# Designs tried in a protein design chat: VHH binders against 8-oxo-dGDP phosphatase NUDT18 (nudt18). Part 17

Target 1, 325 residues: 8-oxo-dGDP phosphatase NUDT18 (nudt18), of Danio rerio (Zebrafish) (Brachydanio rerio) (q568q0)
Amino acid sequence: MDSQSSILEENLEKILRGEGLEFDSVAEQVDPVTLRKNVCYIVGAVIFNSKEEVLMVQEAKRECYGRWYLPAGRMEECESILEALQREVREEAGIDCQPITLLLVQEQGPRWVRFIFLAEETGGSLKTTAEADDESLQAHWWDRKSPLPLRAHDILSLIDAGLKYRRNPWFPVTQPVDFPCHVVCQRLFLTFISSRADADDRLWLLMSNNNTSHHPRLPIVVSFRTYISKAVSKLIEDCMPSSYISVHIRGILGVQHNGRIPGKTDGICFNTLVLLENTEEGAEIGSPPSLETDCYRWQEVTNQGLKAKIIERIKDGSVLPFQSL
Key: E = the ipSAE of ESMFold2; O = the ipSAE of OpenDDE; V2 = 0.75 times the mean of E and O plus 0.25 times the DockQ between their complexes.

## First folded at step 7 (VHH; framework vhh_8k46_1)

Design t10F (from p04 with S106F; at its last look DockQ between E and O 0.47; V2 from the best seeds 0.00; counts 0 for: pae E 4.5 > 2)
Fold by OpenDDE, look of step 7:
Structure t10F (fold): chain B 325 residues (1-325), chain A 128 residues (1-128)
Amino acid sequence: as target 1 above (325 residues)
Amino acid sequence: AVQLQASGGGFVQPGGSLRLSCAASGRTFSSYAMGWFRQAPGKEREFVSAISWSGGSTYYADSVKGRFTISRDNSKNTVYLQMNSLRAEDTATYYCAAGSLPDYLFEYWDELTAYDYWGQGTQVTVSS
């Protein structure tokens, strides 16, 4: 096996495990993002107790005074996503927690990103009204049945997702990994499956064809001021303008973030799994769509084990869900 | 793309009132939350107020609560900022902004990143 192929396979395996990869300089000279200046990150927690009650916090803000929401808040400078989660839960609910997994990533821009976690209580005590402050009035374990004036109903689906995951985890535990990024970007796991009636499915990955890199690399797209889906679509349009391609963002395989150096490492890299489908009638099902640029190339995944794993992830949807707002 | 044009700025004495207007181009005005920000010389742009797409929810900076009122007329594609009891510290260039952040996330409308489109600034000067 060509040393290059081996490296690629290893990297793909890492990504599939939710691990991070170091990425070389983004081809495009993009300025680093700065938290609270040109990016905003929010963390939220779905936390259940032994009775399957969900941790709720009562809002202290005037606009939603007395209403209840999940513990959630803005990330601050020099903290990791996990640290932010723990901080917010502690500040708003008085509870110490540990994340179990990311449940959902929401984005707008993606200059605005919210990370929703399933987490568990590890200590602390429920915030009481006597401890009310600007962060919250109090915290409560909600049985999800009793009437509770909610700030917003969007949390109901989040709670449900948490419950479902606890009962039947449908994707591997996914937690942010500590890798510095200077921009908000996506490492794209762009896949095409070609099916032949009498043969095993063939799996193709779109790879960056950089003259400077000795190793095949997954494409990295900087997503600044565009939705994640749009960024992917644009890449496809640029690479395959003559093809009828349906782009299916399946989800997130991993999240890389450091956040330790303000204005330098405030970026996020999403490892995004994407399935491309040829929608052209009569299109040869045996090969991926033709590329009209030399910047990218199709790479067939020949490792049977790896191929099977990737296809399974695609088919099962066993990835961290992503939502564009 | 939404184009925003702010107007109504001017010179006013302390305790006076001004009404800012921001007209949006396009047919999708009602789909956007609208916000007002301001920037004083040498200071960072700061959040002033925001209103949901329907006008049902409003959000204000603490510094302007009780004095400023944001409103909108979707039929006119216009958002307004009524500024009463103006103070010297309110002197700034005021900017209108449009964003697509959902109404249930109004808590975060004070973030610059919640907005995708920005208008040109209108100067408000409060001085005796």
Scores: ipSAE 0.777, ipTM 0.888, lowest interface PAE 0.8, mean pLDDT 93
Fold by ESMFold2, look of step 7:
Structure t10F (fold): chain B 325 residues (1-325), chain A 128 residues (1-128)
Amino acid sequence: as target 1 above (325 residues)
Amino acid sequence: AVQLQASGGGFVQPGGSLRLSCAASGRTFSSYAMGWFRQAPGKEREFVSAISWSGGSTYYADSVKGRFTISRDNSKNTVYLQMNSLRAEDTATYYCAAGSLPDYLFEYWDELTAYDYWGQGTQVTVSS
């Protein structure tokens, strides 16, 4: 009796810790994504030495020959996101590394996702010009002050974010976890908070009404050809079309991928924290928006410890940042 | 989504010029990098030229450098390919394409997978 509620709370805790959950099939049959056919993943590394100098690579590519950038490149078949990071840093800079945390996930269009990591040097030696090849000309530690011709200036804010995190982390260590996924999708930690001056906040979580599972599950939205924000908006339009609400994607709680079987496990599941807010003027909303379907239900989170953790993450913004470019 | 319509093809003698246009419809043209590709009978579709969504960066295949110029007019939602000094080997169906390729990935601007939306082609024939 009631073991399903305990399972749900345990699963929510795992997601909040970035541990993920095994990926089940989606409700409808969708074709698996295939790396470099309809998705492309980019990894990039921010690595500091003890002097807080950042690892930079001098580009060998024709369009940016001789200019400097972070170690970065595309994920290849049969590798995890972390394996891609380590391979790119070794190939371009000669450095072995271990990831510390994701710093940022960026998407641009339905096909391109970039994963930026803070990482630490664990071995190897800087690539010199004597070792120049098609990957890079050399690698060097940059003091972040001396003039350096950059390939692009987008990396400056990434370097600053890495330095800030190294000095004072503002979200829990978040690394991709090894769970296979055949599509690009989001598991939605979709929340509504009712706040009253004379009472504690109440937290509501959107749950799937699911005939194939013995416990309640978070909604999964497939985003094969849609941005994360568009996929969430589509779900809201489908189940809450009469409501005046704004959708706030707070960030990513976790990233699930393994890439082991090309064409079958090339997908990614993002565990995405979303806050809904009422935009109707003049009203205090004490309950979540009405649902116009029986596919979903609102579940109040009554476990006080769990509620406090979730609300804190939402209000503090203590989540892995996400950008849709 | 964006819908693309290429036009401006035709018959031209070697050494002549043509200007291709690709009109875009849909929400936001200025969010996309734009590319031109071409395909001759019996050959794979090949890269010709690309331009960033801002117009600040351009890229050309080696075979067309110095002869072709890509440009865009975001107020008209249109990308252009000015083709000068045309040669017989430029004969092909020319396709315009749009993708959300970031500037920091410019090494991939010549790849088909960089582009998500494709126009119908326009025929360019260079012969005497």
Scores: ipSAE 0.157, ipTM 0.573, lowest interface PAE 4.5, mean pLDDT 85
ESMFold2 (binder alone), look of step 7: mean pLDDT 79; pTM 0.805

Design t18S (from p04 with A114S; at its last look DockQ between E and O 0.68; V2 from the best seeds 0.00; counts 0 for: pae E 3.6 > 2)
Fold by OpenDDE, look of step 9:
Structure t18S (fold): chain B 325 residues (1-325), chain A 128 residues (1-128)
Amino acid sequence: as target 1 above (325 residues)
Amino acid sequence: AVQLQASGGGFVQPGGSLRLSCAASGRTFSSYAMGWFRQAPGKEREFVSAISWSGGSTYYADSVKGRFTISRDNSKNTVYLQMNSLRAEDTATYYCAAGSLPDYLSEYWDELTSYDYWGQGTQVTVSS
């Protein structure tokens, strides 16, 4: 096995496990993002007790005074995503928590991202009205049946997602990993499956063809001004303009974030699983779409075990959900 | 892209009033939350006020509560900021902004990043 192929396979395995890769290449062309200046990150927690009650906090803000919501808030400088979550839950609910997994990532362009976690209580005590402050008035366990004046109903789907995951996890535990990133970007695990009538499926990955690196790398797309989904579409359009391709963003395999150096490492790298489908009638099913640029190349995954694993992930949809608002 | 044009700025004495207007181009004005920000010399741009697409919800910075009123007329594609009891500290360049963040996330409308489009600033000077 060519040393290069081995490295690639190892990297792919890491990504599939939700681990991170070093981010070296994009930093030179795009200005770093700065938290609270040109990016905003929000964390939210779905926490259940043994009775399947949901931890709720009562809002202290004038605009939604007395209404109830999930513990949620803004990330602050120099904290990790997990630290932010724990801090917010503590501040708003008085509860110490341990994140179990990312449950959902939501975006409104690259400038606003919300991380929803499934978490569990590890300690603390429910915030009481006597402890009311600017963060919240109080916290309660909600049985999800009793009337509660909610700030917004969007949390209902989040709670449901949490319940569903607890009952039947449909993707591997996914937590942010500590890798510095300067920008909000996506490392694309971009796949194409070619099916042959009498043969095993062939799996292709789109790789960056960087003249500076002797090793195949997954493409990284930086979208400072567009939705994450649009960035992917644009890449495909640029690389395969003549092809009838449907782009399916399946979800997130991993989240890389450091956040330790304000204005330098406030970025996020999403390892994103993407499936390309040829929608052209009569298209040759045996090969990936033709590229019209030398910036990228198709790499066939020949390792049978790895191939099977990737295809399974694609088919099962066993990835962290990503939602554009 | 939505273009925003702010107007109504000027000189006013302390205790005086001004009304800012921001006109938006396009047909999608009603789909956006609208916000006002201000920036004083040497200071960071700060949130002043925001209003939901329908006008049903309004938000204000603590510093302007009770003095400023945000409103909008979707038929005119315009958002307004009525500023009363103006103070010297209200002196700033005021910016209108449009955002597509959903109403259920309105708590974040005080963030710069919640807005996609920005207008040109209009100067407000409060001085005796």
Scores: ipSAE 0.755, ipTM 0.876, lowest interface PAE 0.7, mean pLDDT 93
Fold by ESMFold2, look of step 7:
Structure t18S (fold): chain B 325 residues (1-325), chain A 128 residues (1-128)
Amino acid sequence: as target 1 above (325 residues)
Amino acid sequence: AVQLQASGGGFVQPGGSLRLSCAASGRTFSSYAMGWFRQAPGKEREFVSAISWSGGSTYYADSVKGRFTISRDNSKNTVYLQMNSLRAEDTATYYCAAGSLPDYLSEYWDELTSYDYWGQGTQVTVSS
């Protein structure tokens, strides 16, 4: 087989497993992404004990003093996302943790992002009122039944997602991976499924044309200062402006971040699964939409094992959820 | 979309008072949290105060607590900053801002990145 085709298939498998890929440069004319200057990243933890009680911290902050919430806080310079999670849980609750998986990524534009993890206790001891400080007053296991004055009820759906995942995972374990990125962007796993009566579906991926590469690469769209859905829609308008297309962002396959060099590696690459559907009434859909640019091409996925994996992820929605606030 | 017009700045003696206003154009003003930020020459823009969309919650930087009061009048699409006991350190350009981050995430209202719309600013100078 073609060595270029084999390399592409290996890279697609890595992305599907959440392992990521080295990040190439993108547009030169974007503002520098710098933590705590023009982006703000938050980590939060859902942690259960053996009785399925959830770890809660009592807030020390003036405006919510004495109310309860999940352990959560701002990422600091020179931290990975996982390091920030472990630091925040230790500071607020007194325990060590090991991440299990991301449960949800939330955004208010790409400039404010919250990462919610399912994690497990690995050591330490619950912070008591004797250890109260400006980070928190104490920590406690909550049975999820007894009355507890919550700071906000948004966390109830997060706790439910954590329980659901523990009992019946619906997407593969997804952890942030240690790859530097200088922008906030999406690498698009952008798919089209064509169907015929009495035949198997065919799967197409949108690929970038890159004359400096031995193989096609997935498109990258920068989403700094905009919502992820708008960035995806702009790519579609640029390359398929005459097509009647419904865009379905299924979720994310992986998250890439490094954070080691302030102002240089503070960006995030989301590996984002997108499904396009042709909306033209009555047409038999045997081919992907026409491309009105040479920047991209459709690549059929002919490896049957890989095709089946991708189609399953699309149809089942077996991806890490992404939410705009 | 929201367009913001800040006004009410001026020159004042130490110990004096000023009231800043920020008028918004748009029928959805009551859906936004509102904030005030300030920037002195040679310094980074810093958080001053914020108020929830309902007006039920208010937030202040430590440097202004007890001296400044934020309020809003949703019928006039206007947010106010009453500044009392002014000091030389309060000299800055004051900017109003509007953001859609949910109220229960109010601890992040001190982040510039929580605000989508910004006014042009109004100058406050505290000097003899």
Scores: ipSAE 0.327, ipTM 0.684, lowest interface PAE 3.2, mean pLDDT 85
ESMFold2 (binder alone), look of step 7: mean pLDDT 79; pTM 0.812
OpenDDE, look of step 7: ipSAE 0.673; ipTM 0.840
ESMFold2, look of step 9: ipSAE 0.304; ipTM 0.680
ESMFold2 (binder alone), look of step 9: mean pLDDT 80; pTM 0.819

Design t18V (from p04 with A114V; at its last look DockQ between E and O 0.73; V2 from the best seeds 0.00; counts 0 for: pae E 5.3 > 2)
Fold by OpenDDE, look of step 7:
Structure t18V (fold): chain B 325 residues (1-325), chain A 128 residues (1-128)
Amino acid sequence: as target 1 above (325 residues)
Amino acid sequence: AVQLQASGGGFVQPGGSLRLSCAASGRTFSSYAMGWFRQAPGKEREFVSAISWSGGSTYYADSVKGRFTISRDNSKNTVYLQMNSLRAEDTATYYCAAGSLPDYLSEYWDELTVYDYWGQGTQVTVSS
């Protein structure tokens, strides 16, 4: 096995496990992002107690005073995503928590990103009205049945997602991993499956064809002003302008973030799983779409085990959900 | 792309009033939350006010609450900022912005990053 192929396979395995890879310098000179200046990150928590009650906090802000929401808030400088989550839950609810998994990533831009966690209580005490401050008035375990004036109803789907995951986890536990990134970007796990009636499915990955890199690398796209989906679409349009390709963002395999150095490591790298489908009538089913650039190349995944794993993830949708707002 | 043009700035005495307007180009004005920000010399751009796409929800910085009122007319593709009881500290260049963050996330409308489009600034000077 060519040492290069082995390295690639190993890296793919890491990504599939939700692990991080070192961020290689993006070809484009992009300025680092800075938290609260040109990027904003939000954390939110879905936390259940033993009675399947959900932890709610009463808002202290004037605009939504007295209404209830999930513990959520803005990340601050020099903290990890997990630290931010724990901080916010403590500040707003008085509860100590541990994240179980990311449930949902929401993005706008993606200059604005919200990380929703399923978490569990590890300690603390519910914030009371006597402890009211600018963060919240109080916290309560909500049975999800009793009337509660909600700030917004979007949390209902989040709560449901949490319940669903607890009952039947449909993707592997996914937590942010500590890898520094200076920009908000996506490492694209771009896949194409070619099916033959009489043969096993073939799996292809789009790889960067960078003459400077000693190893095949997954494409990285920087998305500063575009939605995640648009960034992917743009790449496909650039690479395959003559092809009829449907782009399916399946979800996120991993989140890399450090956040320890303001203005330097405030970026996020999303490992994004994408399925490309040829929608052209009569298109040869046996090969991936032709590329019109040398910047990328198709790499067939020949490792049967790895191929099976990737295809399974694609088919099952066993990935962290991503939502563009 | 949405183009924004702000107007209505000027010189006013303390206690006076101004009304800013921001006209948006395009047909998608009603799909955007609109915001006002301001920047004084040597200071960072700061949030002033925001309004939802429908006009049903508004958000204000603490410093302007009770004095400023944001409104919009979707038929005219225009957002307004009525500024009353102006103070010297209100002196700044005011910027109109458009964003697409959902209304249920209005608590974050004070974030610069929520807004995708920005207009040119209009100067407001409050001085005796």
Scores: ipSAE 0.727, ipTM 0.869, lowest interface PAE 0.7, mean pLDDT 92
Fold by ESMFold2, look of step 7:
Structure t18V (fold): chain B 325 residues (1-325), chain A 128 residues (1-128)
Amino acid sequence: as target 1 above (325 residues)
Amino acid sequence: AVQLQASGGGFVQPGGSLRLSCAASGRTFSSYAMGWFRQAPGKEREFVSAISWSGGSTYYADSVKGRFTISRDNSKNTVYLQMNSLRAEDTATYYCAAGSLPDYLSEYWDELTVYDYWGQGTQVTVSS
């Protein structure tokens, strides 16, 4: 076996399983992000009991006093995403929880990111009005039918996503992994699929050439003063400007974050699945779009098992959803 | 795309009043939520007040509630901060900011990270 091909395939498998890859460096010089100075991360929990009632907390904040919402709050210094979730659920609802999976990642570009989790109760006791504090007034299980004054209706679709996943998971369990990152960025699993009537589908990945090692690496795009999704479009415009291409961000294969060193590891790397489609009228093209730079190259995925796995994820939409608000 | 010009700062006695203005240019002002922040010497920049794109929702830091009033006039592309009952603690450079965060996420308007455009600031000094 080719040692470079084996390394690449092993790395691709890690990303597909949501295990991530250690974050080394980025091509551009960008100052590290710092929690509470130029990034804001939010965690929120969808938790059901055995009757499919959802855990709700009554807000103590003056602007929404007495209204109900999911347990949610800001990540604090030196926390992982999972630690922030467990702390917020405990503080607001009195409940210990075990995160099951991410359900949705939302952004309001690029320095505000919300992580919505499906989680399960593992202990604790619902917060009562006797325990009311600045974090919340109380917590209840809501049957999702009885009238309840909500802080905002955005949580209804989040609750529905949690219920759907609980009943019929449509993507593999995806949880943040403990790898440090100093910027908000995406490692791109950027794909092109060619289909010909007389041959099997062929799968191509965009690889970075600007690499000090012998094995290729997936491209990394840094988000700076823009939406995370917009950074992908910028890369496409820079390296494929003459092509008739539509860009489809399918979702997230994994989330990498550590948070241990304020101002150094406050970043997040998203491993993002992207599909390019040729929009030129005519027969399907057997090769990917032309690249107008030496910074990248197309690599065909020739391992049949790996190819089939990747194509299945794309076609089934079997990925963690990503939403720009 | 949006340029902000803050004005109206100055020197005032304790208990006095000032009105700050932030004029916007560029794209349509009415599509942005507007915020005021301040920074005293040796301190971090802090939230003061915010107002929704329509003017229907207003938010205040606890330290200024009841004393400061934010308002906007979309026909003049201007947001105002009426500052009454000024105290020595209100001495700072005041910055206006604009962001496109939807109203239902207004709980995050106290976050510096959600504002894309910033004014140069105007100095407010409450004399001893």
Scores: ipSAE 0.095, ipTM 0.571, lowest interface PAE 5.3, mean pLDDT 85
ESMFold2 (binder alone), look of step 7: mean pLDDT 80; pTM 0.812

Design t65E (from p04 with K65E; at its last look DockQ between E and O 0.75; V2 from the best seeds 0.00; counts 0 for: pae E 3.9 > 2)
Fold by OpenDDE, look of step 7:
Structure t65E (fold): chain B 325 residues (1-325), chain A 128 residues (1-128)
Amino acid sequence: as target 1 above (325 residues)
Amino acid sequence: AVQLQASGGGFVQPGGSLRLSCAASGRTFSSYAMGWFRQAPGKEREFVSAISWSGGSTYYADSVEGRFTISRDNSKNTVYLQMNSLRAEDTATYYCAAGSLPDYLSEYWDELTAYDYWGQGTQVTVSS
């Protein structure tokens, strides 16, 4: 096995496990992002107690005073995503928590990202009205049935997602991993499946064809002020302008973030699983769409085990959900 | 893309009033939350006020609460900032901004990153 192929397979496996890869360099000279200046990250927590009550906090902000929401807030400088989560839950609810998994990632043009966690209580005590401050008035375990004046109803779907995951986890536990990144970007796990009537499915990955790299690498796209989906679409349009391709963002395989050095490592790298489908009538099903650039190449995944794993993830949708707002 | 044009800035004495206007291009004005920010020399751009797409929700910085009023006319694709009881510390370049962050995330409309489009600044100078 060519040493290069082995390295690639290993890297793919790491990504599939939700692990990180070192961020080498983006081809484009992009300025680092800075938290609270040109990027904003929000964390939120869905936390259930033994009675399947959900942890809610009463808002102290004037605009939504007295309304209830999930513990959520802005990440601050020099903290990890997990630290931010724990901090916010503690500040707003008085509860100590541990994240179980990322539940949902939401983005509004990569300058705004919200991380929703399923988490569990590990200690603390519910914040009371006597402890009210600018963070919150109080915290409560909500039975999800009793009337509660919610700040917004968007949390209902988040709560449901949390319940669903607890009952039947449909994707592997996914937690942010500590890898420094200076920009908000996506490492694209771009897949194409070619089916043959009498043969096993073939799996293709789009790889960066960089003459400077010693081994094949997954494409990295940097998006500033563009939605994740648009960034992917643009790449596809650039690479396959003559092809009729449907782009299916399946979800996120991993989140890499450090956040320890303001203005230097405030970026996030999303490992994103994407399925490309040829929608052209009569298109040869046996091969991936032709590329009109030398910047990328198709790489067939020949490792049967790895192929099976990737295809399974695609088919099952066993990935962290991603939502563009 | 939305183009924003702010106007109404000027020179005013302390205690005076100004009304800023921001006109937006395009047909999708009603889909955006609108915000006002300001930047004084040597300072960072700071949040002043925001209004939801419908005008049903408004937000103010603590420093301007009770003195400033944000409003919008969707039929005119315009957002307004009525500034009363102006103070020297209100001296800044004021910027209009449009954002597409959903209303349920309005808590974060004080963030620069909540806005996608920015207008040119209009200077407000409060001086005796």
Scores: ipSAE 0.736, ipTM 0.862, lowest interface PAE 0.8, mean pLDDT 92
Fold by ESMFold2, look of step 7:
Structure t65E (fold): chain B 325 residues (1-325), chain A 128 residues (1-128)
Amino acid sequence: as target 1 above (325 residues)
Amino acid sequence: AVQLQASGGGFVQPGGSLRLSCAASGRTFSSYAMGWFRQAPGKEREFVSAISWSGGSTYYADSVEGRFTISRDNSKNTVYLQMNSLRAEDTATYYCAAGSLPDYLSEYWDELTAYDYWGQGTQVTVSS
């Protein structure tokens, strides 16, 4: 039996389950990122009590003094993303929490990333005005109906997403996984679905032609000179420039970060689900786009169980959303 | 894409004033928040001041508040830093920067990572 095919299928299953994979050797070609020198990571929390009131913090900062927002703040050195979340909620609101799932990942270039979590209260008590400091003035549960002067309205859609997820999750629980990474990058789960008139749909994945590995690997795109989301388009332009290709970034299957060694493990690897579609009018699409490079190749997924799982994730919003600001 | 050119630096005695300018070229100056940073030899680059894309909001490091004033003139594609009551510790190379981080995230404008475009800088020296 071919151990390379078995290993690939096992790795694809791990990524689909959000378990991640160890970061591969492409990372050795690029200088590591460093927290608070050339990357900034933000955590934010949507937390409800039993009455479905949302945890809000009154801002102490001069530019938004007295306005209300979700608990949020910067990740610090040597923290995991989850540790940063728990620390920020504790510092700003007095509340201990346990993460349930990521709701949204946002970016403003590869150097600023915000992780929005749905989380639950596990202890502590609301910060009062007597405890006001430079982190926050106080915290309250907001009924989402009473007038409240908000710092910004962007959080209203986040709160709504948190409520909807609580009631009816539309993607699997997705939490950051403890794997080190030295750059900000995407591991691309890049798919193409082809059809023939007399046969079932076929599923293709783009694979890297890396001769230092005994096994096929998913492509990795480093984005240190551009927005994270834009790096996918660049790869497509480089390897498929003759094709009419529509790129659909479905979202994130997983997030990998460790943070334990400043300046060496401050990076993030996003495992990103991408669908390619041909835009040519009237064409029946039986084969994946031709590649104008030998850096990549198409690999058909012939395992029917795995194929079905992947197609299910592609066809409707069943992945963690990713947003460029 | 925007190109930034800072100017107006020089030698000045303590207590004096300078006005720095940062001229921008490119098509979308009015869509960027603008910041000033400074770096003394052997030290890390530090935040000085920022101004929103509309000019309606301004932000200052504690060390310069009350002495420095940031402003912008979108018709001239220029941001200014009026520096009064200068001190020896204000000696540094001053850099202007442009970034697209939304105004409701302005608390992060003191981060180098909030800015995508940087000018080459202009030297300010405060000495007797």
Scores: ipSAE 0.250, ipTM 0.653, lowest interface PAE 3.9, mean pLDDT 85
ESMFold2 (binder alone), look of step 7: mean pLDDT 79; pTM 0.804

